# Ledger of designs, part 15: VH-VL binders against q8ixk2r445to577

Target 1, 133 residues: q8ixk2r445to577
Amino acid sequence: FFGMLQNKGLTDYCFDYNPPDENQIVGHQVILYLCHGMGQNQFFEYTSQKEIRYNTHQPEGCIAVEAGMDTLIMHLCEETAPENQKFILQEDGSLFHEQSKKCVQAARKESSDSFVPLLRDCTNSDHQKWFFK

## First folded at step 4 (VH-VL)

Design m42 (framework fv_zigakibart)
Fold by ESMFold2-Fast, scan of step 4:
Structure m42 (fold): chain C 133 residues (1-133), chain A 120 residues (1-120), chain B 107 residues (1-107)
Amino acid sequence: as target 1 above (133 residues)
Amino acid sequence: QVQLVQSGAEVKKPGASVKVSCKASGYTFRSYWMHWVRQAPGQGLEWMGYINPSGGSTKYNEKFKGKATMTSDTSASTAYMELSSLRSDDTAVYYCARGEYSYGWYFDYWGQGTTVTVSS
Amino acid sequence: DIVMTQSPSTLSASVGDRVTITCKASQSISSYVAWYQQKPGKAPKLLISDASNLETGVPSRFSGSGSGTEFTLTISSLQPDDFATYFCQQSYSTPYTFGQGTKLEIK
């Protein structure tokens, strides 16, 4: 299924991907931004391979976390989803990253008012609860 | 003013169990996670686990799974940590500590500590 | 588990000195480090969170820095109250782990 991926704790914020260079969409960090309801840069699809896809058209971007990192970065989707691109959306709304055994959390960037999704130890925090709308 | 007040020192024999209490005041008990940390004599700090008082959910350090049990009583604003099958190497000061989650867990207020001595 | 290694284990210094304690993580932990001060017979006290965020009520002579795998706690002008044991802690992943401690003692 698909839609705007919104945070329960940071109630007005959605997954957002709007790279500075529209000619190269891969390699930039996924951010959180005010939900605007227009799809576009905030439209994501959760697939049967447990991927979070950015673009519903070819080529598709898939959210990934590099080994040793805590930031979510856009990569190209692969025919078989690699482990670093698999997220389990759990019953309680947690987004569990299989490879790292961590959960995606809405977090404030240090020294700024900007927000980003980061990998953190799994907790019951509403900042770790996500839903599509 | 936030305070965490722990139960008094305990002396136990090997094989016994001990239950340490931590009474919270000065804040909304259900709004913060309670962590437990121990410190053996002359040694460093070891994280044992935490409990979310709002739902009672717990997370344990693997080393303490099956050994420590954390519970809470929201009406009394009190957290508990029970340690079973005590051995001499469980001799330590046990602390409760209040944590909140933002950019990870930080323990901003600590109880005074409960000394548990296991003597044969 | 993430191993936190502090250096030095013991540091002798005089009032007025600038002292630096280092903490190294066995893997990258971004900025998710806290620093604690512990005096004999007392519970630890939080000084710094998120590697560099000074806690309310902690004197400004304390500062933290670092990211990734190397972190430092600095006391710019040592005061008598500062002779204590200092611990770093990673909050990046469970189990949360502490360094072995650095004992700051009078020279």
Scores: ipSAE 0.006, ipTM 0.533, lowest interface PAE 12.9, mean pLDDT 85

Design m43 (framework fv_zigakibart)
Fold by ESMFold2-Fast, scan of step 4:
Structure m43 (fold): chain C 133 residues (1-133), chain A 120 residues (1-120), chain B 107 residues (1-107)
Amino acid sequence: as target 1 above (133 residues)
Amino acid sequence: QVQLVQSGAEVKKPGASVKVSCKASGYTFTSHWMHWVRQAPGQGLEWMGYINPSGGNTKYNEKFKGKATMTSDTSASTAYMELSSLRSDDTAVYYCARGGYSYGWYFDYWGQGTTVTVSS
Amino acid sequence: DIVMTQSPSTLSASVGDRVTITCKASQSISSYVAWYQQKPGKAPKLLISDASNLETGVPSRFSGSGSGTEFTLTISSLQPDDFATYFCQQSYSTPYTFGQGTKLEIK
């Protein structure tokens, strides 16, 4: 799968990665933003190694969650995916983070235009359901 | 494990300045906002502002603009809050607090507090 | 600024009691409320975020509810460790503001 990774519950919001510094692609938080249909900052690839890759820039980034954390951070992709970069995209649309045993959920920030994906206990909430467009 | 360790108590004269530090460990320092909250003796909590350690952007409570300055050192994983032109009504416990995982505007871990006493 | 008003200011209760603390906002703030516990000489501890989300490690006897302008924190069966001051906080808009606190003391 590849394309815009959209949330079922937070209608019209997609995974988005727009780091402030183009020369430092890694280390910043993945956000959610209005799906614009142009790919680029919202274009992700789900790989056979269970990675969510950001390949709009070089080198390619892979979404990771550090131990004990719940924010999704961009890391450099590795030849073999480390456990903190593995997400199981389930049939019901859940993104299950194997290392933490938690699911990716769309969550609100301070302003109504600011949303982020975060790890949460797995539920049947539509805010935890994702699909590629 | 997440820990915020603040600098020790300070006693200052009116007109002086004081700089409180807050050293973070156990998480990625730049992935969470750092808030500052004050508590006057026997009183409630008052939000002063936050700094985003990723880039250093700040947001202040209007009440503390010109009084408080927030900075951070990402290489040391340390946030700072400086109070200038101290007055007796600046006497309080000052806390640093991390913006939480789900919502950066809720404070999930707190430093132990730094008591600042201003006396003539 | 949004004003948060807590009631009661002081609450006397016994171990095993169900206690409820109320927080009212001066305007509608959706679900942007958190609850904190503070013991004497200690920093506050986050109990509830986004009105009803119980924080990890907080006992299940604590619960939060409400939306709009009225919010409640409930302790279903009071334990000795629960005697403390409780604060609500709004995060709907800056400056973030706290209620004046409710001191929960042993009867």
Scores: ipSAE 0.000, ipTM 0.527, lowest interface PAE 14.3, mean pLDDT 85

Design m44 (framework fv_zigakibart)
Fold by ESMFold2-Fast, scan of step 4:
Structure m44 (fold): chain C 133 residues (1-133), chain A 120 residues (1-120), chain B 107 residues (1-107)
Amino acid sequence: as target 1 above (133 residues)
Amino acid sequence: QVQLVQSGAEVKKPGASVKVSCKASGYTFTSYWMHWVRQAPGQGLEWMGYINPYSGRTKYNEKFKGKATMTSDTSASTAYMELSSLRSDDTAVYYCARGGYSYGWYFDYWGQGTTVTVSS
Amino acid sequence: DIVMTQSPSTLSASVGDRVTITCKASQSISSYVAWYQQKPGKAPKLLISDASNLETGVPSRFSGSGSGTEFTLTISSLQPDDFATYFCQQSYSTPYTFGQGTKLEIK
């Protein structure tokens, strides 16, 4: 699958990666932003290795869970995907992170009016349901 | 103190439109979803949809798509819900209700309700 | 759509009684249920969120429990102020849906 990765519960918000410095494309938090339909910073590919790849930069970036945290960040893709970069997109739309046993949820960023994807206990909420458009 | 104050009762003829307002105070308006719920006489509660005041984006119950239109004015901290092509079965009390911060799907503060009566 | 069914539809009780209202979902909804109290002519008031979380300012005699498809709201010792209609609501999936309501009235 590829395209804009949208949240079912947080209407019209998409995974979005917009690093503050183009010379440091990895290590920053993935955010949620209004879907613009143009691809670009909202275009992701879901691979057979269960990765969520960001292909606008070379080398390709892969969404990863930051060690010791529930935040999703951009890392460099590896030849063989490490466990922190694997997300199982289930038939019901949940994104299950097997290493942590948690699901990706749309949430408001602390002390902010912006939204981010975070790992939370799996609850089957619409805010934990994702689809490619 | 969080308050949601709705516009007054309306009596309309079939085929008319009605626009209900909900003025928020006591919190950051753009930080919470605003839901609309109706209750027909002697009936239960029916969720109509919500608007995210920060983005203006809406989520409708399919039953109300094309019937209800939700909007908001951030400068006035006011949400609106307009019903078109009114029928007698649209007679109900219409509530605005605030969704929670992180979740948004439980309604922690409610407006007092606006009675809309549709009669011939 | 997920259908929420409450039982009983009407419950007669006396002050001091323990009362339990049940809410059943047409499919498993984890703990995504809330309970509301509504008095005549008033807007609903949130009592319990996420099946068992008591809202601030709500008396401790109210409690919620359950997961999956069956949920309960319990009032451990009825007070005069508790005679009202109670609604459950699921938030597992849109459209969010409510039970038909349970009217708690004086015996």
Scores: ipSAE 0.006, ipTM 0.545, lowest interface PAE 13.9, mean pLDDT 86

Design m45 (framework fv_zigakibart)
Fold by ESMFold2-Fast, scan of step 4:
Structure m45 (fold): chain C 133 residues (1-133), chain A 120 residues (1-120), chain B 107 residues (1-107)
Amino acid sequence: as target 1 above (133 residues)
Amino acid sequence: QVQLVQSGAEVKKPGASVKVSCKASGYTFTSYWMHWVRQAPGQGLEWMGYINPNSGYTKYNEKFKGKATMTSDTSASTAYMELSSLRSDDTAVYYCARGGYSYGWYFDYWGQGTTVTVSS
Amino acid sequence: DIVMTQSPSTLSASVGDRVTITCKASQSISSYVAWYQQKPGKAPKLLISDASNLETGVPSRFSGSGSGTEFTLTISSLQPDDFATYFCQQSYSTPYTFGQGTKLEIK
């Protein structure tokens, strides 16, 4: 799968990554932003290694969650995907993060008007359901 | 290499409108958001809003809703900001600035600024 | 809106001095702070992002620190080119807001 990774509950929001420097893609947080097209910053690929890849810039980025954290951060892709970069896109649309055993949920940052994907305990909430469009 | 070049100074009468342009070069125009920041004479910086050139989505500071309209032309790599129903307190230097996301929005490259003067 | 308050509003210093500018947010904003330098008649220039990340090409005498509600910009060994107005900015939530500015002038 590839395209815009859209949320079922927050229906007009998609995964978005807009690094300030195209030569420094690592260490920045993935956000959610209004889905209005299939542009480079909203274009992701779900790979056979269970990665969510961002291929707009070089080197290629892979979404990861560090141990003990709940935010999705862009890391460099590895030849063999490490466990912190593996997300299982399940049949019901949930994105299950293997290492933490948690699900990706669309959430509002505390005291912020922005939305971000965060790891939360898995539920059947539509805010935890994702699909490529 | 990254450059943002803005249109020249404007002098307008109250009630008129003005459209400021910001031409981007040296990077992929649709990969970064474009912000607009105002600076009135002798005052600080005031964020007006941003446009995502890839999607056309805009986010405005509530203070400027109904006053400012942001648009972009991807084929020309140019962003625009139009001010309507000009009043004397709209007199300011208007900057376009490239924004990125890195644990917060910040503006790494700025246009040279466009002075808009509103006088009767 | 989040209010950013800078202190001092004006700072007089000599070349070679170590100067510190403080920025306080009206609520916790984690590390979502950037610092800018503006010279008369020119656009602002980004110095520091994410509270402490030095922008490429900015001299190492500039440094930023802080988290939550209190942030500082430090210039070690002040140089002639550093006399300018400095602004902090929060990017935690819209509208993004700037401090009122600190004018650094020759003593």
Scores: ipSAE 0.007, ipTM 0.543, lowest interface PAE 13.1, mean pLDDT 85

Design m46 (framework fv_zigakibart)
Fold by ESMFold2-Fast, scan of step 4:
Structure m46 (fold): chain C 133 residues (1-133), chain A 120 residues (1-120), chain B 107 residues (1-107)
Amino acid sequence: as target 1 above (133 residues)
Amino acid sequence: QVQLVQSGAEVKKPGASVKVSCKASGYTFTSYWMHWVRQAPGQGLEWMGYINPRTGSTKYNEKFKGKATMTSDTSASTAYMELSSLRSDDTAVYYCARGGYSYGWYFDYWGQGTTVTVSS
Amino acid sequence: DIVMTQSPSTLSASVGDRVTITCKASQSISSYVAWYQQKPGKAPKLLISDASNLETGVPSRFSGSGSGTEFTLTISSLQPDDFATYFCQQSYSTPYTFGQGTKLEIK
């Protein structure tokens, strides 16, 4: 699957990655932003290795969650996907992070008017359901 | 301060339509979703749906699909909710409410309500 | 649809009392619950979001707790302005639904 990765509960918001420096594309938090339908910073690919890849810049980035954290950070992709970069996209739309056993949830960023995806205990709620468009 | 001011009470006959307005002030109209909730006399609250004023995108409670139409006018900072083919059981107070989002939806500011009475 | 059931439907209490209102969901909904206060002839007012997050400007005597299927709203020391009807609401999945309300009356 590939395209703009949208949330069922937070309607019209997409995974978005906009690094401030094109020469340093990794290390920053993935955000949720109003879907614009143009691809670019909102275009992601779900791979056979269970990665969520960002290909707009080179080198390619892969979304990861560091041990003990709940935020989604862009890291460099590896030849063999490490456990912290593996997400199971289920038929019901859940994005299950295998290493932490938690699910990706749409949320408001602490003390901010912006939105982010983050890990939370798995539920069958609309706010944890994602789909490509 | 944040205010949502709704249009005045309406009395309609069965089969008519009614359009309720909700004018927002004190915040950026396109930064929050606008939800609609009704309350029949002596009854609880019933969620009808929401509109994203920035995109015009809507989400309806299945019960109100084809019955309610939500629209917005960004230049006027006003949201609208129109009910068609009115029946006596549509008699209720209709509220607009501003939708905040943390991990899910909550309604932080509400309009004063518009009473719609449907009778012959 | 998820059904939210509040208990009790009516509660009589005195100023200074500790009051607890319960809300039960027909299925597990994690912490996706908000609480509202409504006075006669007025619109509802948000008190709590995400089960326990106190809304800005709401007195600290109000608190929310719970997860899964059972949620509570507590008023630690009841004030005269607190006599009203209280509603819980789930935002776990559409359609979002409210409890039937709990009317808090002067004893």
Scores: ipSAE 0.547, ipTM 0.860, lowest interface PAE 1.9, mean pLDDT 91

Design m47 (framework fv_zigakibart)
Fold by ESMFold2-Fast, scan of step 4:
Structure m47 (fold): chain C 133 residues (1-133), chain A 120 residues (1-120), chain B 107 residues (1-107)
Amino acid sequence: as target 1 above (133 residues)
Amino acid sequence: QVQLVQSGAEVKKPGASVKVSCKASGYTFTSYWMHWVRQAPGQGLEWMGYINPSGGSTKYNEKFKGKATMTSDTSASTAYMELSSLRSDDTAVYYCARGGYSYGWYMDVWGQGTTVTVSS
Amino acid sequence: DIVMTQSPSTLSASVGDRVTITCKASQSISSYVAWYQQKPGKAPKLLISDASNLETGVPSRFSGSGSGTEFTLTISSLQPDDFATYFCQQSYSTPYTFGQGTKLEIK
């Protein structure tokens, strides 16, 4: 799958990665932002290795969740996907993070007007349902 | 001073349509969703749907699909909800409410309500 | 559709009392619950979001708790201004639904 990854509950918001420095594409938190329909910083690839790849720059980034954390951070992709970078996109739209056994949830960032995807206990909530457009 | 101001009360005959307006002020209109909720006399609250003024998308309670139409005018910071083919059981107070979001939806600012009475 | 059932439908209490209103969901909805207060002739007012997050400007005597299928709104020491109808609402999945309301009356 390729495209803009949208949330069913927080409508018109897409996975978005806009690093402030093009020479450092990794280490920052993935956010949710109003879908602009232009691809670019909102264009992601879901791969056969269950990665969510950010392909607008080289080297390619892969979304990961560090052990004990709930935020989605951009890391460098590996030739073989590590477990912390694997998300199962279910037929019902849930994004299940295999290593933590939690699901990706749309949320407002603490003390902020910005939105972020983060890990939370799995529910069948609209706020944990995602689709490519 | 975040505020939602709705249009005045309407009295309509069965079969008519009505369009309720909700003018927003004191915040960036396109940064929040607008929900519509109705309340029949002496009854509870019923969610009708919402519109995202920025993305333009709408989500309706299936019960109101084909009956209610939500629109917005960003230049006027105004949301609208139109009901078609009015029946007596559409008599209610109609509220617009600003949708906040944390892990899910909540409605933090409400309009004063617009009473719609359908009678012959 | 998810059905939200409030208990009691009517509650009589005195100023200074601790009051608890319960809301039950027909299925597990995690913490996707908001609570509203409505006075006659007025629009609802948000009290609590995400089951337990107190809205800015709402007195600290109000608190919310619960997860899954059972949620409670507590008023630790009733004030005269608190006599109103209270509604819970789920935002777990569409259509978003409200409880039938709990009318809090003077004893």
Scores: ipSAE 0.581, ipTM 0.872, lowest interface PAE 1.7, mean pLDDT 91

Design m48 (framework fv_zigakibart)
Fold by ESMFold2-Fast, scan of step 4:
Structure m48 (fold): chain C 133 residues (1-133), chain A 120 residues (1-120), chain B 107 residues (1-107)
Amino acid sequence: as target 1 above (133 residues)
Amino acid sequence: QVQLVQSGAEVKKPGASVKVSCKASGYTFTSYWMHWVRQAPGQGLEWMGYINPSGGRTKYNEKFKGKATMTSDTSASTAYMELSSLRSDDTAVYYCARGDYRYGWYFDYWGQGTTVTVSS
Amino acid sequence: DIVMTQSPSTLSASVGDRVTITCKASQSISSYVAWYQQKPGKAPKLLISDASNLETGVPSRFSGSGSGTEFTLTISSLQPDDFATYFCQQSYNTPYTFGQGTKLEIK
């Protein structure tokens, strides 16, 4: 799968990554933003290694969750995907982070008018259902 | 101060259409979703759907697909809900409500309501 | 559809009483519940979001609790201004649904 990764509950919001410096693609939080249909900062690839990759160009960024955290951040992709970068996109649309045993959920970013994907206990909520367009 | 001001009461015959307006003020219109909820006499609240004014994208309760049409005019900060092929059981008070999102939806401000009566 | 059932449908109470209204969901909905107050002839007013988050400007005598399938709205010391109809609402899955309402009236 590849394309814009959208949320079922927070309609027309897509995974979005806009690093402050194009030469530093790691270390910042992934956000949710209105789907614009242009790819670019909203284009992601779901790989056979269960990675969510940002851009198809080298070096590629891979979404990760650090131990004990609930935010999705951009890390550098590795030859063999580490466990913190593996997400299982299930048939029901849930995006399961195997290492933490939690699911990705749409939420408002703390103290802002922006939205973000966060790890939360898994539910059958529309807010935890994702699909590529 | 956030305010949602709706259009006035309407009396319609079966088969007609009605278009209710909801004018927003006191906030950035495109930063929140506008939901529509109706309340029939003696019945509970029923969610109809919402529109995102920032792109005009809509989501409807399946019961209202093909019957309700939601639109918005960002330059006027106004949302609209048109109900077609009116029946007597569409008699209700129709509310617009501002949807805010934290982990899910909740409606923090409501319009005063528009009474729509469908009778012969 | 998720069905929200409130109890009681009607509640008679006196000023100063502690009042509790219960809302039950037909399936587990985590904490995706909001509570609204509606007075005759007026629009609903948000009191509580996310099961327990008190909205700004709502008196501290109001509180919400619960998770999963059972939720409660409590008014710790009833005031004259609190006689109204109260509704719970879930936003877990579409269509978003409301309870049938609890009418709080003077005893």
Scores: ipSAE 0.299, ipTM 0.795, lowest interface PAE 3.9, mean pLDDT 89

Design m49 (framework fv_zigakibart)
Fold by ESMFold2-Fast, scan of step 4:
Order: C-alpha cells, then structure tokens, then sequence
Structure m49 (fold): chain C 133 residues (1-133), chain A 120 residues (1-120), chain B 107 residues (1-107)
C-alpha cells in the first residue's frame, strides 16, 4: 500500500525525502518532517518485496541501510530487492529491518532541530510505530 | 530565555467551565509541542494531553476526552486548555509544559501553574 | 496504562549524603524515563531525560541510570537546595505517567 508514512509517537511527522537534484535521487538521508498531506516528497509505496519506494518514475528510489549504519539512505531500486532494502511492516506498526534485526525509530538529528528515522533495538514504543495516511 | 506564563487563579462553581492560558516566549512557538499536566492538592502529576501548535493537532489522555479542549493561537504564541462541566475533583494546579523530543518525550520548561478551585 | 512506582515515598538525609531514589515500571520501557524536581509551591523542573541525559544547567551531582523496568536517580553529595520532591515519568506510550513522588527531607 502507499501514502504518507506517519509516526505514532512523534505525532504529525512523516517520512520525507527531498533530494538536492531531482534527476539524481540517491545517496541522501531520509528525514522526518511535518506532514503536509500533499504527497509529493512524502509519498512512499510499500511493495510486496518489502521495499519502501520513492518516486514511481524510472529509476525508482528505495530506502536502504548500509551495514554498520543506522541512517536510512535512498538507493536505486533493483529488479530483485537486496537485503539492505527490506523492511517488514508488522501488524503492530513496527518497521523491522531484516538485515540488521533492528527497528525504525523516530529520533532527533544530532545537535539540530530536525528529526530523522534511525535503526534502534526493537521495542513496543509508540516511537517505533508507523502507519500510512 | 524560554518562559511560559500562565493565567491567574480561578474559583468556580460545579458545572461551570474554565479556560487556562499559557503564553510562550523566548523560542519559536510552533517548533515545540505544548503539554498540559495537573496536580491535585497533595497528589502526584497527571498528564492530560498535548497540542502541536503547528497545525493544531491534539492528543488527549482518554480520561480527559470530552472534558478538556486544547487550542492554540500562533499569532499570540499562546496555548489554551478549557475544562468543562467542572466537579470538585477537578480542583488542582494546572501546568503547561513544553515538550522536548530526542528518542522520547520530556518536559523541559514549565509554566508557573494555575490553581483552579471548584467549590459550592 | 504503564504504572510507575517510586521508592522510598519519603527519605530523610543530611547535607553531604549520597542519596538514591528508585523508580520501577510495570512493564519494560527501554530508557524512556525523565526525572523532575519540585519544590513546594513551584512547577517541576527537568533534571534528567532519556534515563541518563543530564539537562543543561543541572548540577553534575545529579545522575540517572537504568533501562527496562528499574531506574535510579542519584545525588552524590546532597546540598541544602536539593530538599524537594522528585518524580520519574515514562514516555514509552500514552498516556504518559508519573511516579507518585519521593519527598527528600532534612534529617
């Protein structure tokens, strides 16, 4: 399914991706920003391959986490989803990253007034619960 | 400096309503959530809910749904909490508090409190 | 709802003492705990966030620790200004809840 991916604990904040160059969608961190309800840079699709996709135009961007890292980065989608791009959206709203065995949590970006999704040990906290609007 | 200044004490009869204000200064009002917490005489702290001044969305403790209404006025940098159908057990000090967020919520600045007394 | 239970309810101590206050959660809440100090007639003041992060401007004699269900606030060398009531608070899930408070009194 698809839409704006909102956090239960950090109310009114959505997954947001606004790359500096609209013709190159990869390499930058996914952030959290106030939900505006217009889709656009906050519109994501959760696929049957357990991907979180951005931009339905070719080539599509897919959220990934590199080994040893905790930040969510936009990568190019592959024909077959690699393990670092697979997130299990659980019935309770958790986004479980299979390769790292960690969950996506809303958090404040170091020394700033901005927020980001990060990988953290899984808990039943509202801060790790996500839903599509 | 961050400061939250609340309205003065109120004495009300059962069945009345009361509206408490909380004026913020020293920071960008719409960049932080405003929480409301009450404390009955000799009792502990009880979380009532919060409002996001950016957009006006609210989240209430189920106990206060239908009884408390939270609003904000961004042009005045003021948050409000209105309590309806007052009963004697609503007698308490009501605090507004600014919500800071890192990995979880915490209340980094508090108003001085507004005493609401409900008596016949 | 998550219940937060503090112990002791009242603690008598002398200036210079090391004191500890414990807070227990009815279920595991990771490190999502904050500690507050409240003096008579005043609003609470934040001391510690996320179980162990000391708030700016709070004296270094205050420290917090713990994870899961048991959390501790420690004052390493009690000062006259520290006699107050202390509260723990969880923000793991709504409704956010506080402990009943620990009153720190002069012995």
Amino acid sequence: as target 1 above (133 residues)
Amino acid sequence: QVQLVQSGAEVKKPGASVKVSCKASGYTFTSYWMHWVRQAPGQGLEWMGYINPSGGSTKYNEKFKGKATMTSDTSASTAYMELSSLRSDDTAVYYCARGGYSYSWYFDYWGQGTTVTVSS
Amino acid sequence: DIVMTQSPSTLSASVGDRVTITCKASQSISTYVAWYQQKPGKAPKLLISDASNLETGVPSRFSGSGSGTEFTLTISSLQPDDFATYFCQQSYSTPYTFGQGTKLEIK
Scores: ipSAE 0.410, ipTM 0.828, lowest interface PAE 3.3, mean pLDDT 90

Design m50 (framework fv_zigakibart)
Fold by ESMFold2-Fast, scan of step 4:
Structure m50 (fold): chain C 133 residues (1-133), chain A 120 residues (1-120), chain B 107 residues (1-107)
Amino acid sequence: as target 1 above (133 residues)
Amino acid sequence: QVQLVQSGAEVKKPGASVKVSCKASGYTFTSYWMHWVRQAPGQGLEWMGYINPSGGSTKYNEKFKGKATMTSDTSASTAYMELSSLRSDDTAVYYCARGGWSYGWYFDYWGQGTTVTVSS
Amino acid sequence: DIVMTQSPSTLSASVGDRVTITCKASQSISSYVAWYQQKPGKAPKLLISDASNLETGVPSRFSGSGSGTEFTLTISSLQPDDFATYFCQQSYSTPYTFGQGTKLEIK
């Protein structure tokens, strides 16, 4: 799958990555932002290795969850995907993080007006349902 | 601080349309969804749908699809809900409510309500 | 649609009493429940979100608990200002639905 990764419950919000400097592509949190369809920051690829790749810049980034965290962080892609970078897009639209056994949910960032994807216990909520467009 | 101020009461005849406004102040209008909820006399609350003011996307309760139309004007920080082909059972107080989001939706601020009476 | 059923429909109590209102969902909804207070002629007011999170400015005598299909709102020591109608609401799945309400009135 390739395109804008959208949330079913939080309508018109997409995975978005906007690093402050193109020379510092890794280490920043993935956010949710209004889907604009203008490419780059909102275009992701779901790979056969269960990665969510950010292909806009070189080197390519892969979404990861660091140990003990619930936030999604951009990291460098590796030749063989490490476990913390593997997400299973399930038939019901759930995005299951294999290593933690948790699901990606759309959530409001604490004390702010912005939204982020976070790991939470898996539910049948529309806010844990994702699809590519 | 945060306020949602709705338009005044309306009395309409069957078959007419009504458009209720909800003016927001005290926060960034485009950062929160605006929901609409109605309450018929002596009845409970019924969720009608929501609009995302940032982009204008809407989601309706199936009961109100084709009946209610939600719009917003970001420059005026105002949300609108228009109800068409009014029937007597549309008599209710209509509320706008700001949608907070954590794990799910909750309505942290409500407008004062607009009474719509449909009678001949 | 998820049906939210409140009990009791009417509750009579005295100032200083501990009261509990129950809300049952027709299917498991995790913790996606909010509670509201409504006084005659007024809009509802948010009390509790995510089953147990007390809204800022709401008195600490209010508390919420529960998960799955059964949820409760408790007022530990009733004050005169608390006589009102209370509603639970689920946001787990559309359409979002409310309970029928519990009217808390003076004994």
Scores: ipSAE 0.012, ipTM 0.632, lowest interface PAE 8.1, mean pLDDT 86

